# VHH binders against FAS1 domain-containing protein YDR262W, part 2

Target 1, 246 residues: FAS1 domain-containing protein YDR262W, of Saccharomyces cerevisiae (q12331)
Amino acid sequence: KNVVNLITFKDSNGKLHKRLAPEEIPPRLHNSQVNSYPLGYKGMRDFSRPAVNLDDILGTQQRKQQEFLAELSPLSLESKLSLVNEVQIFASYVRNDVETYNKVSDPNEDLIIIAPTNRAVSQLTLKPWQFPNNIDKLESDGATEKELDTAIQENISKFVRSHIVVYNDDKNSYKKVSPGCTLLQSIDFTESKKSDSETGGDILLKKEGEVYYVASSRDEKFHAVESIENGSNGVILMVDFTLVGP

## First folded at step 1 (VHH)

Design e5 (framework vhh_8emy_2)
Fold by ESMFold2-Fast, scan of step 1:
Structure e5 (fold): chain B 246 residues (1-246), chain A 121 residues (1-121)
Amino acid sequence: as target 1 above (246 residues)
Amino acid sequence: QVQLQESGGGLVQPGSSLRLSCAASGFTFSDYWMHWVRQAPGKGPEWVSSINSGGSSTNYATSVKGRFSISRDNPSKTLYLQMNSLRPEDSAVYYCARSRFLEWSPYFDYRGQGTQVTVSS
């Protein structure tokens, strides 16, 4: 039986529309048995809610939404990166790191992606695949093709992971440096920790007025966020600089 | 107040055609990129098609390319989606949306209430 129950309603312009009856809309979880899920189960995400709230991290006041303004559930970060022309070089590096690409494509992740523009990447004296491992020197010293490929992949992974933060809903997990300024940990920083007791971070995020700023914690040179894209599994902050370089 | 109102959905058989409309108000329609996005129950939103402010540039998802056509009429502030050769997998709520950033498109800052499309034999 391929019949679905529809109900008819009239819009504000007097036009008739059909929608699925409430009983024809499947529940968000197929089994509807919350008690059957193990503790900590990551079910399907609520795509109607923003994945990340930067003002919650910073402790700043959020802008009020109008009562009748409807906000679209955003596309995934993967889709957003593919559609933003100005970050296509960075997006290509993300696609070449399988582990990070899988995380960016995962609807159950909450990520902050600090995406450098094509201009920012192009202005580097070495390409992202050439540092911090010195590929030209390894080749000159007689490294095998496999050794070169491994070093190149390590460089790509470090570059990409240095620009991505895993969001944490616990506001106390973030170190406040000053009012409106918070220290964040990239995936690269987290993976490079020598012990679980090590506190710190490699990225600074702040807000002044309506403008967000990002800096490397190493040099504290703040750059304005040029654009913000909300995705279903995180947020993209477009910046005209790179957090790591040669 | 920014408002987007979708219409034209319904129940159709596979192989049929539908034309969706989106009536815009409360902003300068001709200054914005416009988009169609769909969402099936239990799935995330899927981008379908985009059109630039002047209507000269259009983009389509691979799943709908050659079957769907996006267009706009700036004087009437209306966006359209012509859907041909409909398939059961096209069943979803269809939303129209606008881009917040004209230089960095698409970022969807507003959507309408949606219109239901059901393709079933």
Scores: ipSAE 0.000, ipTM 0.142, lowest interface PAE 17.4, mean pLDDT 73

Design e6 (framework vhh_8emy_2)
Fold by ESMFold2-Fast, scan of step 1:
Structure e6 (fold): chain B 246 residues (1-246), chain A 122 residues (1-122)
Amino acid sequence: as target 1 above (246 residues)
Amino acid sequence: QVQLQESGGGLVQPGSSLRLSCAASGFTFSSYAMHWVRQAPGKGPEWVSSISGSGGSTNYATSVKGRFSISRDNPSKTLYLQMNSLRPEDSAVYYCATEDYVWGSYPTFDYRGQGTQVTVSS
């Protein structure tokens, strides 16, 4: 008996939905062992293998994309972010969040960074340090300089963490939603939903033909990935939109 | 309003072929993955096949792999299922479905049509 069960559930808005049972999700999407250090390499990577394999996450083993991703860089994601002119505003916010910056610089991490372009960040009606905490209102209400600094730092941390996925953390749910499409969890999402295994994610990644697309819960629209940069500890997907906003 | 209309079912002998069609309206067809799901009398629904929005990626249930082929024509907003080497166990009502992504949860199927009956008997 090979029956694929559909599960019916009701979302927070009362709408009925049906989904595939968890047993139908490929086991490889739960076991991210694509980044195995050779025994005896203390904090060093084997640069002959990609730190993150996007096609494994999507369940799509395409020759063209595998050839593209086969080009590896000895440079860390931190170094790559610093060298990509188009994402310098985002990179500056990453540098201002110590915990996230340390993770991006860690050779033992495997990260997917969805990096918004300078254009995408510049088109926001508020700068990333101004939301979701309303800094102008806090200042008008008589907040101390220390309280303002704390609120600003919380805003920055939320912004950068909402754009980064930890690939080799089995706590992240790599749920295949359709052919070539997988639901991912940002660091911000995992911190907010630590024990909620039924809440699947805030980022959609898909591949159609040779092009990758990303969507966020913010506006629920797919945007094409403009470029992909491989680092020694992960991958950078450059997009012309921000995953969170005012 | 999302509308899905299946057609092409019928009564056939084992070893025969049928092509099912699903006409879609009320949404941006090319932006959504499409699925075929079947339900035999007294059984739960069984996923049969899926196709990405562009048509570049397909997937099949083990029971139909090699016999069935899913395709789509985005300009005409039509989904197809080509069924070859039909077996009695393929007898079911066949539904087409689209996915509505529930943010913060796992993927879902929504907006099934009325279905089309396929009966394979000798």
Scores: ipSAE 0.000, ipTM 0.259, lowest interface PAE 12.1, mean pLDDT 73

Design e7 (framework vhh_8emy_2)
Fold by ESMFold2-Fast, scan of step 1:
Structure e7 (fold): chain B 246 residues (1-246), chain A 122 residues (1-122)
Amino acid sequence: as target 1 above (246 residues)
Amino acid sequence: QVQLQESGGGLVQPGSSLRLSCAASGFTFSSYWMHWVRQAPGKGPEWVSSISSGGSSTNYATSVKGRFSISRDNPSKTLYLQMNSLRPEDSAVYYCAKGRYYYGSGDLFDYRGQGTQVTVSS
């Protein structure tokens, strides 16, 4: 009858945290008091929900015998993006899209963020706010300041949303393209496409050996994931390329 | 396929020492945090200790701090747990566990071994 599920973790900032088993959490508690790391953000993640599991999506490396209580870092993806120096340009674009920023800050979301490095963004021929709407042409054609601002915001939203996937813990919802390779749908893809297609997607995720790779489904050019940071509401996959470009 | 094989358990008297070993294969051992977890009869799993990929950071459960020492040898792909001053309440199956992600995530498990039984009896 006594289930011991108190587990201690050390996050990427060296801070320790722990949580209680779900059956030990009072029904009215929003999980904020079950984590010993005092972040001060409101509405902690519901730790009874499964953590993002890339290997479950891919059908690779599975747990052998017994369930272990698993949890994400106490820091939200929003906080993690703010702390990872290598993705600060991308993080700044996330902060400029209110709806996406709210989603990244939401403890009830489970997200996979494919975050391009500062180098990857800096290598683009046009800045993310300049495509796919051609801002220079709109300005030359006499667009108003309000029309330019709208087009710029649409460009930012599309760029950011093209790099974020909403995790679904039903692994059968994902289309497996080949062993160890799965097709994913970005937020941009799901918002632009009808729900009638069960097979569409714009991002490819695969695992070869112990290394994860990401590609745009448009060109299937795989790039190695350079690092993985976990947050309380998802994971960040750092890559040296952008999923959309000019 | 990830494989983790524990060894070194046994029946010992209170106050004795044991060293557990875990031989790893099927993944790049040096890239992952590694953990020891134990489970006593009728209880859920209890985290015991963790070690970073390079061995520079270690953490211990309060119940074992000062008595147990975790270490790793990346060239031989082996994880160790040195257990000193053993108590009857340390009796459990001890499992070697692999961290789920590399780079910055040492707080999730995706694989564990078959376990090695430690019994401390008076």
Scores: ipSAE 0.000, ipTM 0.118, lowest interface PAE 17.9, mean pLDDT 73

Design e8 (framework vhh_8emy_2)
Fold by ESMFold2-Fast, scan of step 1:
Structure e8 (fold): chain B 246 residues (1-246), chain A 121 residues (1-121)
Amino acid sequence: as target 1 above (246 residues)
Amino acid sequence: QVQLQESGGGLVQPGSSLRLSCAASGFTFSNYAMHWVRQAPGKGPEWVSSISSSGSTINYATSVKGRFSISRDNPSKTLYLQMNSLRPEDSAVYYCARDIVATRGYYFDYRGQGTQVTVSS
């Protein structure tokens, strides 16, 4: 079943134009050119690189015996995102941001992906491709197709990159806010900051008992992590909210 | 301005074949991936097939795989859908769509009314 939803808007002459809503994009075939990376790109992980350890970031240092041996899941984050039904809308946006998708597929990366559920994305008042660039206004103002394409792609990249953290095994690189609570920098935050000396962040991660919680630093409203999926090149934290919105 | 004009639909019997055409103008056709999407009465739109700008990568919805063939002729700026072994459930308005995102997207814009395909006896 491949159902798609169309959105409509009017030009200066009152003529209706239709556009496929990104959230309703049909799944891509595995032989698609867009999803076909060189075989070597999915090569063996360099196990000399540190595994993602949330407890190291939080300073809790508690882990199971299997983690002590540094054994990782054989499945990549790319494979894990494809298998988690609850985050497929977010996963489709990740696949449409080439640079970020390349990181998700790279066995030598270490990522923390904070993946909003289909429900969380669907409850937004504007879709991820519609903000922060106002696509309706650009269209009504006579923007070219190329200008609209660029603005839509910028919106998608910002949304995706706001939910992904590049892991650093140097615990001193993370700002502790309180015991068991650490401030993290998304890829979007890192790319938008003007100086490497900027020590802020946009994502809060904490642990209480055995449960992890995530919040946007903007509102500090914590949401429980509903599930954790370990991949060979990072972890996926599934949450029922989005870190950025309209 | 971007224009896409679909043609080739009609009323046919089950098991018949039709070839749909989409004439493109107002943009560099050879630079864009193209798609076919259909909407049946009382149902939402359904993606049917896609083809890359060069024609080297082709994808089909499961419901049409093995029966439909997408192709393009960049010199004539035309997209085609060859539909074989048509079934009543293939009855729909068929739209061609340009990939809105410069690369890597299934985002489409629709510039015409589509072409009606009806499969019945």
Scores: ipSAE 0.000, ipTM 0.132, lowest interface PAE 16.6, mean pLDDT 73

Design e9 (framework vhh_8emy_2)
Fold by ESMFold2-Fast, scan of step 1:
Order: sequence, then C-alpha cells, then structure tokens
Structure e9 (fold): chain B 246 residues (1-246), chain A 122 residues (1-122)
Amino acid sequence: as target 1 above (246 residues)
Amino acid sequence: QVQLQESGGGLVQPGSSLRLSCAASGFTFSSYDMHWVRQAPGKGPEWVSSISSSGGSTNYATSVKGRFSISRDNPSKTLYLQMNSLRPEDSAVYYCARLYSGSYRFHAFDIRGQGTQVTVSS
C-alpha cells in the first residue's frame, strides 16, 4: 500500500531525474504566550522567544546567546536592517522593492532574511540590478527607457525576494530533508508558477554543532552564518555570499 | 550527467555486518555532502546518514546511531556505509543520494541508482 514518493524533475541540461519528495516537519509547538495575543499583533508578542525559532524547524538545540539576544532586542526587522552596518547594500535593495519592504516592516509577518554582507555584494561581477535580465543587451537591442526601467526593477525584486523566506504563510514554507537540515522556499521561489513549487525549494539551512549554514543553488555549497539578529517579526542570518548571482 | 551506483547488499543473519559502497561520477564528488536513504517494504523512504563534503562531519538517524558508520574516499569518488549489528528492521533497499539536483533548484534526495537490497533474516 505504501509507494515511494518520487518526483520527476528536469535539470538545467534538460535531463529527467527522480527525487524523493521532502517530508513535512511536524507542526511546531505553539507557546501559550503566542496564543495569548488575540488581535494577532506581533508587537504584543512574548519577546523572550524569537518570532522565528530556527532550532524548532531544524530539530536542534537553541544557543543560549541567541535566546539572550531575543530577550534584549524586540526591534522589527526593518529597524534591524537599518542598524546592521555590514548589510547596508542589501538593505538598500530591500528598500527599493516596495512590496518586499512592506513585508519587512509588517508586524504580522514571520520572515527569515538571509542577508549578504557588503563584501559579498561588492564581490559580484554584476550589480544586483544588472541580472538576470541582461540590461546591456536590452539597451543595445533598442529597448526603450521604460522597458529598461522595468527590467531593472524585475532584477532588483528577484535579487531581494530570493533572499527572504515567508514563514507565516498558509503554504508550507519549509520541508525537513534530514535531521538538522531543512529545505526552505524563498519568496521568489513561491511566486514561480511551477508544478513542483509545493515540494521543492531553493535554500538549504542546516546546523552543525553551534554553527548554522546556508546553501543556494548558485554554488551548491554550505556557507557559515556569520551572525544572527532576532527581530519582532523574524530573524536575519548574515552570510558572506549571495543566493543568486550573474 | 550525475551517476550513482550502489553495491554491497545481500542476505545476512541478525547481528551480522555489511559494507555498502556507492560509486559516483559526472559531478565534483568532493564538493557535495552525501547521504544514505533506505526504503523498506510497506514503509516510506527513511533518511539514514549524512557526511559533509570534506568527511569532517557525520550525522545518523536515531534508529542506526552507534551501529552504522558513514565514510567517503574523495580521490576514488566513493561513499561507504558500514553497517554493524544488523537487525531485521534494517531490511530495505539502500540508495546513496545528493541533496542538490543541479544549478537551479534543491529538492530532497536525488536518487539516480537502482539501490542495493539488504535483507536481514534468520
């Protein structure tokens, strides 16, 4: 009666492959304090507990330092992004995507922001507004100023949305792959009209010892999370790489 | 492009040992974390063990911890699973897998080979 749950997927070279579908993580236990806020306003939430608990979704033990930071720093992700000097280039791109910036400032969201450092962004051979739409080619092909502006905005939106996970969706935003390793879906991934959008993902998060790691399809390698900042409506994971690139 | 070929399974008595092998080709083996996954009759797929790209970090399902040992040889592009103190409940088809599917998306375990059958019975 049990059948192996395999999905068929086509790689970048057009070949068909079979995969085991990710298993669902059991619903996380809700703290009674979360249920004590009848209006659903996150500004009234218990600030001794992070809005997004990474260790709950990974099945790992929480660091004492992370718990301490959650208790002392009830500021929103919008405020946190504005104050973290190391991610200001990324933060400036977030501000240029109005719909995403509105989510970052929304107290009713639970977000995981994977924020590339200024160093990571500055090391890119093209700026985030220059890919994946080839702006130079569009200009040489005779695109209008309006067409160029639209392509640039699409590039910015894709870059920003590829780095942010919405946790508080009616869609499942994460899938357990193995103990300590979870597959996440960025906003960019969830907005794609693909048949495997509910089963796949574009970001891997894992914990080994006390260190968190993030991987993207860009280079398929895990990179250590350099720091974590908790906000009232989510968490910021600072990394020294970008999840999408030229 | 990516190919994975499992071997080393067989029929053994409870308490016996087996060593499974997985020969990898078509990708840079030394750059990827690797995994063992098993499928028992009448059950869903179960993750068994993982090893980091360097071999410096390993992880195990609670059901096999202390009995199984995962290792790799990057020069020969081979993944191993040493299975000790085998139990009837370890009977399954064993697959080696990579989490990464290619350049654009991650999916759960990428199964390419036919697997290797392990049967533990008296």
Scores: ipSAE 0.000, ipTM 0.312, lowest interface PAE 12.3, mean pLDDT 74

Design k1 (framework vhh_8k46_1)
Fold by ESMFold2-Fast, scan of step 1:
Order: C-alpha cells, then sequence, then structure tokens
Structure k1 (fold): chain B 246 residues (1-246), chain A 124 residues (1-124)
C-alpha cells in the first residue's frame, strides 16, 4: 500500500496526530544564541534605522561582547522570518494577515516578534485559524463562505498580532514590573484594550543572568528564548511555545 | 473556505502521459499544503502525492515515485500533477485536496477541502 513519512505528536488531551515530514527551507543567514547580540549593535546605533535594545527595555546593562559578530546592515524582519527554518508555520500565518505582513516589511517600524517554533504551533489542539472563533461550528450551523472567511481572518489576525509588539520607545508601551522584568503590549492587546486597561500588557519579558525568557502575563510560565535574530526594523525572539491557544 | 476544481483527466494508452490541474479560489491559497488522492472502482481513496505550501517539499506514494511529479504555481492558484509512464493500475478518479496552515497529511480525514475529481482511464 502507500507509504509516506509522517511525524507524530500528542495534544494536551493525549490524542495522537500524524502529519507529513516538515518542509525543507534554506538555513538561516546568521547563527544566533539565546543571550547573544551582534558585536556592533551598541556601537552601530544608526539613528536613521529602527533599533530595539532589549537591555534598555529591561533596565539591564549590556556588557557581553562578541568579537567576531559585527552586523552593519541586517536584513529586514520579513527577510529574516522567510529564512528561519524553525518558524515557517508562524511565518506563513504572518503572510496571510496583510496588515501585519505590511508592518513586518516596513523599514520604518520597530518590532519585537515573539516567533513560536514549528513544533510549538504543530502541537496545538486546534490550528491557529480555528480559534477563538469556532469555525467548525459556524460551518455546521450553515454560515456562508463569506462569514467563514471573515471568522478565519479574525482568528489569524488575533494569533499573529498576539505575538508582535510595536516598540515606539513610549514609556506607556511597556511597564517595568521588577528588575530585569518588563510587561509588554502585543498589537492584539493594544487594538482590543483601552489605555485604562487594568492588566497593562499581555507579554512578560525578563532576563536572568545572560538568558532571556518570555511568558504570557496570564499564567507567568516563563520559557527560554532559544535564539535571537536582529533585523533592520526589529528583533525576532524564537520560543518553543505559543502566547495564545485554544 | 476554498473551492477546488480538478481537470485534465481523460483516456490514454499505457506508457502515455497526462497532466492534471487543480484550480483553487481564494486569496489564501499560497498558505495551503496540497495533496492528490485517487480512488479506483471498489477501492478506498489512496494517497498519491503532496506538496507543501511553499513548494519546497514534495511527497509521493511508492507506486508513483519516478513517474509522477507534483508542482504548484501560487501566482495562478493552481497545483499540477504530471503523470508519465501511465499503467492500467493508474485508472482512477483523481481528487485534489487542501490542508490549511499546517504540514500535509497522508490521511484523507486530515484535509480541509476537496475537489470533485477528474477521471483518468488508461486504455487496454
Amino acid sequence: as target 1 above (246 residues)
Amino acid sequence: AVQLQASGGGFVQPGGSLRLSCAASGRTFSSYAMGWFRQAPGKEREFVSAISWSGGSTYYADSVKGRFTISRDNSKNTVYLQMNSLRAEDTATYYCAADRYYDSSGYPSEYDYWGQGTQVTVSS
């Protein structure tokens, strides 16, 4: 009979799922480490270009030096997302939210992208386009194709925008909660909440020693940032979890 | 919601070639992994081939490796199956299917959208 290579994973309810082997994509342009920045980042602060300094956001000193990693002209975040093998499922969702994709492609933006790995996305019990609107129920209830497409686009927009922070260097865009720990606002948070929101943000970023960690403010379960990629219009933090789920 | 239209089937003699096309409607086609399946009379629907959303990865059933080639053109919202060296046992209705925003699966139940199929008959 037909034989194809499949990967297997279990969801949170213990149900077994099978998928074809992952897509092969080009290797990333530049190796990054969880607690590393290019040697030239501090000395190459070009005010004509957007820059994100995580240590400034966290109130920590930048002391670590990387003698042989000097990056003078990094690629855009859009180019970086296209080249990072481990986040291609997330990158696909970003491409399907036109407004967010335009921000990621805009050299005048300054973004923090918290990019879940293919593993993290693939282990969700529902695909990102299926929540929080229940698409299967809408279809079963006789929703039109237009209504389904609208609900699906809302789901996609919420998922990708929950993982991206627009950094405007406005003190109202972030709140230091303790030394080395800062509360950030995703695009989804800023679009759905007023400035008088009690929570103040939905994403926690912290640094312990030389390692960065990210958590949802809802559960405060921190996960180590597995790699950091600097782009001309922001930074990508790769994590093995999703900030929102079913 | 994507609508799929398979075409290109017909009658061909053993050793001949056919190219099947699957045209999709919708602005998010480029995010879909696509698959081809076939069903012969009296048999269950079986996997033939799949292609990732970017076209970077392709997968084939052992029975068609080296003879069939799957490809896609995201600018035309179309996936193709080039079938060479056709045999009598390739006679079936061929279906295209879409799996949204996730890795493709060899299981029919895992695909989100299906076309109505196109008949391929290898004459004897």
Scores: ipSAE 0.006, ipTM 0.254, lowest interface PAE 9.8, mean pLDDT 73

Design k10 (framework vhh_8k46_1)
Fold by ESMFold2-Fast, scan of step 1:
Structure k10 (fold): chain B 246 residues (1-246), chain A 123 residues (1-123)
Amino acid sequence: as target 1 above (246 residues)
Amino acid sequence: AVQLQASGGGFVQPGGSLRLSCAASGFTFSSYAMGWFRQAPGKEREFVSAISGSGGSTYYADSVKGRFTISRDNSKNTVYLQMNSLRAEDTATYYCAKEGYYDILTGYPYDYWGQGTQVTVSS
């Protein structure tokens, strides 16, 4: 895999910190420069329908058309993440994983992003870059700067990729666990599985009435989706918890 | 180079008000979102408020929503934080920040935090 170049620095207390090198960071997004058709985009999307249909993968039906139709947007998911300040911490971690950021910015992708709120991330006992690799222990054990860089980047990649699903319009690709409840595979799950034939998953999505719920398959504790934002290349489901933790 | 100069902090009684200012230079101000963050002694730096480049969108931490108002004057390259109904828990050093590259220390996509301005709310 490509190694992301990180700039290492120490704060006034001597603690090691990382940020992406300038060449690794995509162009900054501005409200006035938000573009749903970046240079080189191949084809046009039909904005009369959302890029991702959650009810389709769940096998549920709208009781009445139009009543609760989510607003369709020409803005990309990365533009949406950058504009929704309630998920700013998560959005910043997405930018730190260049491969995932490129996917989130790709108009040819269809993604489901389960975006934890700033509160949800702030309630974690460790920051996303500090787990599952124990950075404090590695540092105290005398790990090199390169070893710390690698462990931190692995932590960041695992965190963001555990919250993003690549949408497949083939309904048979999703495991139905009960009516209105479907098991999904995050990018992290698909990268970690040893065989393409593995049929498990790590994210549960269900609908009860008009409310969507998300849970980690690990504990099956469902949390209500607080808001849904449609982008040109997918959907963002805002939640008050993280799918992985320390 | 990018420069941010925060000012307007001070000592106030509970229930009082302060207006913080952040003067910016070295970049096209209207093209970037601006934010305010705060840090109390012994605590992690936390998000307070943000405003889009055009000023059309504003965002607030729940602890300050309804009490603080962020605004900007793009003709003066300045972002402001109006703080009303101040509480002892608002005591912190306040930092203004420019939208930029992710800072892993703070977990936010803001850089050039500028010089902080101290706010003390005490009787």
Scores: ipSAE 0.000, ipTM 0.132, lowest interface PAE 16.0, mean pLDDT 74

Design k11 (framework vhh_8k46_1)
Fold by ESMFold2-Fast, scan of step 1:
Structure k11 (fold): chain B 246 residues (1-246), chain A 122 residues (1-122)
Amino acid sequence: as target 1 above (246 residues)
Amino acid sequence: AVQLQASGGGFVQPGGSLRLSCAASGRTFSSYAMGWFRQAPGKEREFVSAISWSGGSTYYADSVKGRFTISRDNSKNTVYLQMNSLRAEDTATYYCAASRTVYFSPSHYDYWGQGTQVTVSS
């Protein structure tokens, strides 16, 4: 809609302050600010490491003459996220989480990013920075600026990290749920659990014909992957839904 | 910007083969993913096949998998669709399209060529 989103918070002296919501932050990359010669900002990928291969994750049941093989691009996932107009809201949240931003810009990572479209994020009843911590309630309860900032950052980190998987080229590291369907662990899942990390997961990936599908393991409602963008350090799977919500 | 022109359609009997070509103009062809879509009379435009910017990744609709092969030649600014074992159900106008990345929905493609008609009939 035509409304600027602002965050209101109270300092230690009780004074109210305002700042732009994370999704209102201007794009970081601009043509005049981009120095991508010849190795880009973070150098190049270690090509001794195998590229992301979604069909290997899905196991031998998906082995076909025209198996999907992830194609390496000279551009990093960081650069690719900046260039894909349809995921700019999600991309802005990635830029707001320093640890995740560093990971997607690291040429030695191999990541699967499940990127919700601008439409998918806009359909949420609360913005990603507003859940699962209830920011309105914290403001009403008189939270300090630091407490509010911490809660907002936790919300952003959880949202972003719930959409990113660290790829492992050892296909035995992935748990098959059924033929052609594999359970994956997001970064949020791996960081949030304190025990039995190998037995669970929060994302389902499957393939039917040549189309990939993704679901949250919680509801098992599969959505077709609308597009695949290959980066030098992983892949972006664009989807019309969010893996976590209010 | 990129401009696209599809060609190679025609009349063919069931079991026959055709090769469609999509010629692109402009310097941006090698930066775009390319897709083939088809539209039969009274139907919506549907996905047939797509190829990544480098040609390293290819995608096919279930109905054409194993029968159609997509390829590209970036030196000639051309994408091809080799259609084998054609069936009556393959009868449609075929369109080529370009986008920043591979999509399966026609609504996500930015540039479209003029169609080429394929009729499979005895």
Scores: ipSAE 0.000, ipTM 0.143, lowest interface PAE 16.4, mean pLDDT 76

Design k12 (framework vhh_8k46_1)
Fold by ESMFold2-Fast, scan of step 1:
Structure k12 (fold): chain B 246 residues (1-246), chain A 124 residues (1-124)
Amino acid sequence: as target 1 above (246 residues)
Amino acid sequence: AVQLQASGGGFVQPGGSLRLSCAASGFTFSDYAMGWFRQAPGKEREFVSAISGSGGRTYYADSVKGRFTISRDNSKNTVYLQMNSLRAEDTATYYCAATPYRSSWYLPGEYDYWGQGTQVTVSS
């Protein structure tokens, strides 16, 4: 568990992302590809890629509905998270998880971030860094400082990654459950080797009228999306609820 | 060895009801999500319903929502499908299946264990 490859997995690397562009499209017909940038370059969004569209994944959109280009929202998800006061606690946790931070700042990602409000996080009986690993118990059992730091970082990573879905990286991640309702999988499940069959990364997204709702295994209830923010590399759904808890 | 035994199929008239059962053995039942799938002759196997290991989550195909109810009894290692208001288009062989993957409950390819099936025929 204290192995170098865990640090590699915490960093953003191309092995965890099944990006399609170079292999799926003829070289002459594309403007840019996911890996067309030099190593370490994070520049502008690849405008050959369509913006995340929630109605598309729900099957409720008319095909010719307006395409929301990156130009409509030039700010990245990382910038958007940092600018919105209502999600600053969640945003601070995102910044503390190297791999997740790298994803939300990557112009070649397309993400759906379900961002809990400061209120939602503050109402938790334990802080995000205190679960699901029981830090007090580990300390009482004689865990080293390194073991405590590792457990805390795992808690933070699980919390933030449980709220993020990769739109563009998984062709078959969206499964229609009922009209206007689709099952999504968080990156905590899709990019983790420690998934629990009972827990998983299940997120239900539905639309009723003009209102979006999300549900998770935490309480198995739909919670209204209170606001939506478009970024250049995805969308933020603000909810007054955390998808995972103590 | 893992075994899933589906039963309860038969002949009914449109508007009738049937209750299917699937008895499981050879694995820790409560650790697995259970699904029901059906296949009519000449058609691909399609998802019908799924239930989480705890029973706290249920999912239904659009075609059966409001008519079918999935449930499980972990003390008896059995999953059930209550089918009400049956239609001619519900005629198929019904299969139960088990998967340790919560997020993949209605994908046939994600199920590790399958029962032999039970035939449901709705006359019309």
Scores: ipSAE 0.000, ipTM 0.149, lowest interface PAE 15.0, mean pLDDT 73

Design k13 (framework vhh_8k46_1)
Fold by ESMFold2-Fast, scan of step 1:
Structure k13 (fold): chain B 246 residues (1-246), chain A 125 residues (1-125)
Amino acid sequence: as target 1 above (246 residues)
Amino acid sequence: AVQLQASGGGFVQPGGSLRLSCAASGRTFSSYAMGWFRQAPGKEREFVSAISRSGGSTYYADSVKGRFTISRDNSKNTVYLQMNSLRAEDTATYYCAADLEWYSSGTYPYEYDYWGQGTQVTVSS
């Protein structure tokens, strides 16, 4: 399902409340559906080249080109997010942020999506639409429907954009800080910085042996990447934690 | 601003141990990631070890993994490097450094904002 909808209800006092619809975990996909190529893919990006090469970003050259090419997919990141059962809660939030959803669907983008698992999102003490703006407090203070919608959408946008990196050689979104370790800027970080000339970041990407690791400015702890999904316009790194929280 | 003073160096025979200390003065020691670098005569400074602001993440150069341990005590504004099983190749001036960035691993000298004066370690029979 491609939309996360807000639901409205009235309490016993007639006050209007808004909440995100409870997310349903979709039925587990058959393996052939997960690895399927869509009909009519002819004329899309050359399968001999990935949209984003993590080893190039990290400065760690891999000689096993044939094995790497076997992981390429003609499916867009939007399609991949819709098909990966383990990240459906995150995928639903991406679909609810129209500007980010359009970027994830754009074949001209090269993105790194650090996708938290359903488990990681479910372990948060507040849902992504409830922070950093305190929705319950705004509602109890008499906020209007428009004010609540704005605060909720701001929360969703911040959560989603904190997990996505735009890889672009014209606008350097990464800084190599050590061999095999690179500092990245999320979309949220780039939107908050005052100047395009300023360097810094909120995400660390590292490779040790054959395993990739990610850390956030939130907890400074490296977490192993559980799986990697290549799309036609970028890569998805599945992780057991969220890069921002309450 | 932060000032760093490294100490604990000296002469030791191969297989011996030393503990280096880096005392920080100034505000906000707990806001810095800390690193140890070394420089042998005629060579460039090289990364040895780093520790995050919280102490929850530690990083080591391959040449010292299993022999050296980095730790910090934020109550004493000090970072430590415990060096065991020392080798002649470990002979160098050791420098501590502080990084204003939040990340735990900066292996390049240019990533660090503040540097100590260094302490000499000589491993010889």
Scores: ipSAE 0.000, ipTM 0.182, lowest interface PAE 15.9, mean pLDDT 74

